# Ledger of designs, part 381: VH-VL binders against q9umr5

Target 1, 268 residues: q9umr5
Amino acid sequence: SYKPVIVVHGLFDSSYSFRHLLEYINETHPGTVVTVLDLFDGRESLRPLWEQVQGFREAVVPIMAKAPQGVHLICYSQGGLVCRALLSVMDDHNVDSFISLSSPQMGQYGDTDYLKWLFPTSMRSNLYRICYSPWGQEFSICNYWHDPHHDDLYLNASSFLALINGERDHPNATVWRKNFLRVGHLVLIGGPDDGVITPWQSSFFGFYDANETVLEMEEQLVYLRDSFGLKTLLARGAIVRCPMAGISHTAWHSNRTLYETCIEPWLS
Short names: E, the ipSAE of ESMFold2; O, the ipSAE of OpenDDE; V2, 0.75 times the mean of E and O plus 0.25 times the DockQ between their complexes.

## First folded at step 18 (VH-VL)

Design pn117 (framework fv_nofazinlimab)
Fold by ESMFold2-Fast, scan of step 18:
Structure pn117 (fold): chain C 268 residues (1-268), chain A 122 residues (1-122), chain B 112 residues (1-112)
Amino acid sequence: as target 1 above (268 residues)
Amino acid sequence: QVQLVQSGAEVKKPGSSVKVSCKASGGTFSDYAISWVRQAPGQGLEYLGYIIPIFGTARYNEKFKGRVTITADKSTSTAYMELSSLRSEDTAVYYCARGSYDSTGYEPFDYWGQGTMVTVSS
Amino acid sequence: DVVMTQSPLSLPVTLGQPASISCRSSQSLVYGDGNTYLYWFQQRPGQSPRRLIYKVSNRDSGVPDRFSGSGSGTDFTLKISRVEAEDVGVYYCMQGTKWPFTFGQGTKLEIK
C-alpha cells in the first residue's frame, strides 16, 4: 500500500546510520519496503559524484520498475546532491517525494567541527585552488565546493553542482529540467544548528553572495531564471520547506520530532 | 628547502607486496597533493595515482585498481605507495612527486623524489 | 584515456643549434576553467624528471630562457633555442586535463 522508500547516505556514511529512521517509518507506515543503498560507503563516498550517480542509478532502476505507483527518496547530506542528479538524468523515474535531509543544494563553503579532520585548520579561503582543478574534481567534496569569492572558477570548473543547478550550460540541460520536474514533492530539511552544512541555508537553495551575506532561494539567479525548475515547482506547490533548530548534522536521520514534522507527512 | 626523500631499493618475489615511502620536508603537508609515477627500465612514465592528504583517500588509475594503495601520515609528512600481487612487469623505478598551490592555482610535479627501484624477480 | 603522441622519438642535434619537440593529444586539453593542463618534463640520465613548463607556456623558476613552450587545443611544441651539452636526456609531455593523466612516449635528445 505504501510506496517503497529508497535511502541514499552521505559523506563517510553507510546504511547503518539509518536504523532509527527505519524504526520511525515502520511505526507510522507499517509494511513500507525501505531500501537503504549500500554503495559508495566510507572512503568510497569521496568518489566523483557523477560516478556515484551512475552506481546509484543502476541500483534504483529495478526498485522503481517494481513499484508502478511510485517511490519516495530520502537523501541525506551529500546524498541529496546524488539524488538531485539522479532525478535529472533518469528519463523514467517515478519519484513522488524527494526528501532532502540537510544537503548542500547550492554548495558548501566552510570549515566545520564535524569535518575538522578534512579541514584541519581554516582552509576555506584556499580550498578553491585545488578543488577547481582536474585533480580536485576527482573528489566528491570538490564537486560541490562553492567559494563565493571565486564564483567565476566555481561556474567554469565545477564538473557537477554548477551543471545540475543550471549555473553553467550543458547540452542535456533541457532534458534534465524536464526529468526533474516530474518529481511530486521536493521536501527540503535543514537548520541553523547543523554545524556542518555552511551556510545551513544551502539546504534550502540559499547561499552566500561575495560579501558572505546569505541570499535566499528566491533571490538566486538559478531560481529567477528557473534553470532546472525550482520556480515552476514552487508555483505548482511542490516545494516544502521544513527548517528545524536544535538538530546537529548527524542527527537528522535519528530525531523523532524531525521525522514526525518533516518526513512522515510525505510518505504516502 | 622543499624536498621529497624516498625509501631505498627493494628486491621482491612475484606475488609479494612492496611499500615505498616518500617523506616531504618544507611547507605544510596538507597544502599539496602527492602523485605516484613509475618508469620501467628504458620505458616511459606511467601515472599510478595520487592522494590529497586532507581528504583522507587517494585516486587510482584503473589499470592498477585493486593492487595499489596510496596513504599519507600527516604527523610524519610521509606518503606511501603499496603495490600488491607483484609481477615481473612491475619492475620499475617508482617516483613520488608533489603538487602545490601558487597564485595561478594548483600545479602538479613541482618537486620529485629521487626514485625507488623495485625489482621483481624469482 | 587521452593518448599523447610525441615526435620525433629520437632527436640528434648539434651543439648550439635549435631543437623542437612536438606533442599531440587525442582530445582537446582545454579545461572548464579556461586553462590548458599541458606540461613538459626533462629527465637527464640517472635523474628524476624535472618540470620545465607548466600550462603550455609557463617556464618554471630556474629553467633557462632557452626553453619555451607553445601550442593550443591538441597541438603543442617545446623548443630549445640553443642546445647545450647539459640538455641531453629524455623529454616528456603530459596532460592533466582528464583523469587518468597520461604522458607522451618521450623524446630522447642526443648531441651529434
Scores: ipSAE 0.793, ipTM 0.902, lowest interface PAE 1.0, mean pLDDT 90

Design pn118 (framework fv_nofazinlimab)
Fold by ESMFold2-Fast, scan of step 18:
Structure pn118 (fold): chain C 268 residues (1-268), chain A 122 residues (1-122), chain B 112 residues (1-112)
Amino acid sequence: as target 1 above (268 residues)
Amino acid sequence: QVQLVQSGAEVKKPGSSVKVSCKASGGTFSDYAISWVRQAPGQGLEYLGYIIPIFGTARYNEKFKGRVTITADKSTSTAYMELSSLRSEDTAVYYCARGSYDSTGYEPFDYWGQGTMVTVSS
Amino acid sequence: DVVMTQSPLSLPVTLGQPASISCRSSQSLVYADGNTYLYWFQQRPGQSPRRLIYKVSNRDSGVPDRFSGSGSGTDFTLKISRVEAEDVGVYYCMQGTKWPFTFGQGTKLEIK
């Protein structure tokens, strides 16, 4: 039968957002056991990402244990970063497809139309001041805030993203890389009309340089140094890039064409 | 000129709740974290929690989780701290405080409110 | 939680003489960014606390230069080079490196 699917939601989100995704999976892969993890919902999604990783880890362990043939992860937005860390900290994960739905894999820097509703009185250029402090690092969004004009502060103060990306040294880095490399497929999904993830290429490990010019994955030091295994995965044929225009941030999990093109082929 | 003005003293019965306000003037309210600290008579300072108004949510000291709620209203530049299920040991002066920025980032407690005495007695 | 221990808890000082307050943390206060989030506050009788020193040794605006902070890792000191009458009050250290943020017990400075 089909491998179980575990779904991890995003910022200010809950399991309810995935009702359409569950319909699509049931139509194309009937009998698939889909578990949408109902942890850190709504405002609780702002809890530090390492706290969320621990909670989600406790929830996924029994699911993975019951599925010796493997499981698939579908991780949306901020949830994609949680899943990145899960794959690194778990010595024994059996994840086949890790499907990242519009997740800021290299970080977030921008007050896009949707994010402007969250930060209407603050310029994106000022968030580094609070985010790169112990106060800010107790909130998930600051854990992946990546100001390209203060990259030194991001590298030194990020308690989460800089560490899982191997941009700053960590005692567990070699073990995290080994564990991450166990994944069967890394499926990256995103697009220019997302409206929230800034730059949208962050979903594909691209990001701004100091002049806000986007450099793609293959130009990143993280890739070139193979810090957590991207270059190795690409050489293995394990990275899938599936960009799609015309999809807003809240629609990645509810667009049938996207599902059929980018998700369905990876749900064995 | 930056100023934090808190609501007036309260006398409450055990089991009730109290909501203390902290109105900020000067500077951009959302740029700072607002911390809540209490001090029992003759005792030291204890950190209850803080809110970053732009995120719309707070971080609580586990000792008070479930009883403390910290909120912020950006339109009035006012932060609130509500403490429920009051006990006599909650008798204290409650302070709000905000932070400032230096060349390297955020620093807490550059300005403090005047304090609000909350007395819990039968 | 990080425990902050101050010494002495009571500090009687003669006017014009120096005063020194120690603060020790149960673990290192060096944060990932290389900064040490150690703060000193003064509370005069009947008043709100006032920040004197931030990040170990940086004097806050308006604080007289007779106040100085020093230290590293787990051992920190606040010094007053020449105590004046307005210095009477309770002094607190605080760590902001690891949540939950914690204060020392306070040191009461009194004139002899």
Scores: ipSAE 0.755, ipTM 0.885, lowest interface PAE 1.2, mean pLDDT 90

Design pn119 (framework fv_nofazinlimab; at its last look DockQ between E and O 0.74; V2 from the best seeds 0.85)
Fold by OpenDDE, look of step 21:
Structure pn119 (fold): chain C 268 residues (1-268), chain A 122 residues (1-122), chain B 112 residues (1-112)
Amino acid sequence: as target 1 above (268 residues)
Amino acid sequence: QVQLVQSGAEVKKPGSSVKVSCKASGGTFSDYAISWVRQAPGQGLEYLGYIIPIFGTARYNEKFKGRVTITADKSTSTAYMELSSLRSEDTAVYYCARGSYDSTGYEPFDYWGQGTMVTVSS
Amino acid sequence: DVVMTQSPLSLPVTLGQPASISCRSSQSLVYSEGNTYLYWFQQRPGQSPRRLIYKVSNRDSGVPDRFSGSGSGTDFTLKISRVEAEDVGVYYCMQGTKWPFTFGQGTKLEIK
């Protein structure tokens, strides 16, 4: 039988968004038990990410317990960060494939049409002011806001991304790295036509330097220092990068070709 | 200069709801936190919650067990605080306040509304 | 929740004399980026609260020099070098480091 699949949604999202994905899984892997977690839907997805991690942890623990052979995680957009953190804090998870579906794994610093919808005015250059304060860090979007022009504030004020990345020293860094390394495969999915994740390379742990030049994963300090295990995972062949063009952010979970190429191979 | 103008005094029955408004003028609205604080007669200040309008949702003090709803209308630069299932203990002056930015970051409570007296009585 | 404890709760002062209010937090108010989000507010009778001090020691515009804030970690102090009649009211400390943000009980300053 196929391993259970757990799906975690993104910002302003709900389980309904994954109806096509469920269909695809059912068709190609009949009998697979797929659970789309209906937690922190809609505006509730703006709650602090650590709070979300705790909630999702409570939900996945029973599922994992019933699946001794392991489970797969499909985590979309903001959900990808939640899942990475989840795998970092859980010393007993049994995740075979962690599929990060267009997730801002290295943070967000975008002023795209999507963000313009959220922010009526261009605030990319100024969002650090509120996000890197106690008031801002109570919202998920600020938890992974990564301003390359204010790296000091990011490193010191980010209560989530900087920690799970091991970019700021903390007492759990070693343990979290150990826990995360329990994953069988890390499948990174994203693409240049996403239109929301900025830069789109963030889905592959690429990100801006101080000049807003995009650097690849292998050029990032988190990789070079192996702060949370990326270098180790890559070395053992556990990282799969699956870029795809022509897919908008809201279509990653509803594209059959993407599913067959980037998701299905890892649902064993 | 920034000004916060709140709605007028309210008299409510127990079990009912009250919605207080706070209109901001003299500056931008979306990227500042609007905080709500109340003060019972002769008592201290109590933080209810706050909203950052651009995010569209609020952070609540769990002490109120979900009875507080804070919203913001960016088009009118108005924040709202609704308190449901009113009790006599909810009798208080309710204040809205807005933050500001300095050279080092965000600072709350730079501007205050005039307060709204809410009386809950049978 | 972080508990903010002020002392004294009542502060009778002679005009022209100094005043000092203490505020203690149940845990450190130093935020991860190094700032300490401790605030002092003044509330005159019949008025809305007014922020006097932000981040421990920074005076707001229009606040007289006779007001000063100090402290670190868990212990903070508001001082008035020479109390004036207009200083009558209740003073509150507040922490903005950890949600939920919390106020002290307030200190009522009166003229003897």
Scores: ipSAE 0.920, ipTM 0.963, lowest interface PAE 0.5, mean pLDDT 95
Fold by ESMFold2, look of step 21:
Structure pn119 (fold): chain C 268 residues (1-268), chain A 122 residues (1-122), chain B 112 residues (1-112)
Amino acid sequence: as target 1 above (268 residues)
Amino acid sequence: QVQLVQSGAEVKKPGSSVKVSCKASGGTFSDYAISWVRQAPGQGLEYLGYIIPIFGTARYNEKFKGRVTITADKSTSTAYMELSSLRSEDTAVYYCARGSYDSTGYEPFDYWGQGTMVTVSS
Amino acid sequence: DVVMTQSPLSLPVTLGQPASISCRSSQSLVYSEGNTYLYWFQQRPGQSPRRLIYKVSNRDSGVPDRFSGSGSGTDFTLKISRVEAEDVGVYYCMQGTKWPFTFGQGTKLEIK
């Protein structure tokens, strides 16, 4: 039989969003146990990401225990950051494929439809002021807000992204790297027409420098220093990059070609 | 010249609810933390929770057992705190407060409302 | 929750003499390099609280230089170099490092 699949949703999301993905898995891998975790739905997805990580951890433990052969994670949007943190904090996880579906892995910096829907007025140049404070860090979007023009504030104030990236010294960095490296494959999915993740290359661990020039994963300091294991995983042949144009942010989990090309091969 | 003006004193019976308003003027509203703090007679300060109106949601102190609801109305620059299932121990002055920005970032509790006395008569 | 413990809870002081208020936290208030979210407030009788000191040692605008804050980690101090009659009131420390953010019990300063 196929390994169980655990699905972790994004900001303002629910399990219904994944009905097509569930259908694709059922058709191509009949008998697969698929669990879409129904936690932190809607506005509860704005709770601190560490709270979400703890809640999702509690939910995945019994699923992983019942599947000693391993499980797969499919983690969408903000959910991909939750999943990466899970892989770091769980010293006995048995995740084979971590499938990161258009997730802002290096952060978010944009006044796109995602930000405009949350705020009626563009705030990208000013959001750092509240986000880089403990009051702002109690909200999930601030946990991965990454203002390239205030990188000093980001590095000192981020309670989540700078820590799981190993960009700021902390006592857990070595253990988290060890745990993350237990994953079988890291599958990175995203594309230029996403319209929400900004820059879209964040889904591939790319991000802006101070001049808003996008640097790819291999140009990032966190990769070069192997802060949490990206260089090791790439050298091991464990990173799969699957970009696809023409897909909007809300359509990643409902495109059959994307599923067959980027997801299905990793659901053994 | 930011001012926070709160609604007037209230007397309530146990088991009822109270909703206190906090109107901000003389500055922007939506991208600050609007905090609610209470002080029982002769007692210290307790932090109830806060809202950042631009996110449209609040953080709550779990001590209040889901009895507190904090909201904001951007069109009127007004924050609200509602406390339900009132008990005599909820008798207190309720304050709202807003932070400010300086050259180094956000600092809390720069501006305080005048306070709203809520009395729960048993 | 981070417990904030003030000492003393009652502080009678002779006019013109120094006063010192201790605030201790149950865990470190260092949020990140260079960021310790410890605040001091003054509440005069019948008034709303007023922020005096932010981030350990920074005086707010209009706060006399006889007030100073210091400390690190878990131990913090508010000092008044020469107490004046207008300083009567209750002083609170507050931590803003870990939600829920918490206040000390207060220190009532009185002229003896």
Scores: ipSAE 0.858, ipTM 0.936, lowest interface PAE 0.6, mean pLDDT 91
Fold by ESMFold2-Fast, scan of step 18:
Structure pn119 (fold): chain C 268 residues (1-268), chain A 122 residues (1-122), chain B 112 residues (1-112)
Amino acid sequence: as target 1 above (268 residues)
Amino acid sequence: QVQLVQSGAEVKKPGSSVKVSCKASGGTFSDYAISWVRQAPGQGLEYLGYIIPIFGTARYNEKFKGRVTITADKSTSTAYMELSSLRSEDTAVYYCARGSYDSTGYEPFDYWGQGTMVTVSS
Amino acid sequence: DVVMTQSPLSLPVTLGQPASISCRSSQSLVYSEGNTYLYWFQQRPGQSPRRLIYKVSNRDSGVPDRFSGSGSGTDFTLKISRVEAEDVGVYYCMQGTKWPFTFGQGTKLEIK
């Protein structure tokens, strides 16, 4: 049969958001066991990412144990960062395809439609003041806030993203890299019309320099230094890039063409 | 000028709940966080939790998780701390305090409310 | 949790003499970005606490220069160079480096 699929949601999200994705999987891969994890739903998604990683880890262990042929992860938005950390901290994961669905893999910097809803006045240039403090780092959104004008603060104060990206040293970095490299395929999905993930190229490990010019993955120090295995995965042929225009942030899991093009081929 | 004004003293029965308000004046409400701290008679300070209003949610000290709820109403510039399942050990002065991040890095406790005495009898 | 230990807990002082309060943390208070989130508060009888010192050694506006904070890592000191009558009260240190944030037990400063 098909490998089980585990779905991890994003910020202010819940399992309900994936009803169309489940329909698509059932149509193309009937009999697939799909588990949408309903931990840290709604406002609980603002809890520190390391706390979320622990909770999701406890939930995925029995699922992986029952699937000796492996599992697939589909991880949406903030959930893609949770999955990045899961793959690094689990020394026994059996993930084949890790499908990252519009996730800010290099961080977030921008007042998008969604962030403007969350706080009506623009906080883009000032959010670093609270985020890069112990108070701010107790909230998930600050764990991946990456202000390119205060990169030194991001590198030194981020308790999550800078560590899992290998941008700051950590005692476990070598084992985290080894664990992450066990993944079969890293499928990166995103696009310019997302409207939330800023810059949208963050979903493909691109990000702003100090002048807010986007540098793609191959120009990033994390890639060049192979800090957690991106260069090794690319050389192995294990990275898939699937950009698509015309898709807003809340539509990645409900667009049939996106599913058929970017997700379906990686579900075995 | 920033000022935090808290609601008046309350006497509650064991098992009930209390909701203390903290109204901020001066400054932009969205540019700061509000902490809640309590002090039992003759004892030291104890940190309950804090809210960053722009995120719309709070962090609670695990010791009080499940009993403490901290909320903020941006339209009235008011933060609230609700403590449920009250016990005699909850008798204390409850303080709100502000931390600002509007011009520099985050600095907590720059302004404090006057305190609200909550007495749990019996 | 990070335990904050103050000494002495009771500090009788003669007017005009110096006073010193120690605060020790069970873990380093240096945050990863290099700041040390150590704070000192004064609470006069019947009043709310007020912040005297932020990040180890920075005096708040309106705090007399006879108050000074110093220290690093796990060992911190609040000094009053010449105690005055209005300094009577309880002094608390606090760490904001690691959640949950914690206070010392308090040091009661009294005039002898």
Scores: ipSAE 0.845, ipTM 0.928, lowest interface PAE 0.8, mean pLDDT 91
OpenDDE, second read of step 19: ipSAE 0.917; ipTM 0.961
ESMFold2 (binder alone), look of step 21: mean pLDDT 91; pTM 0.932

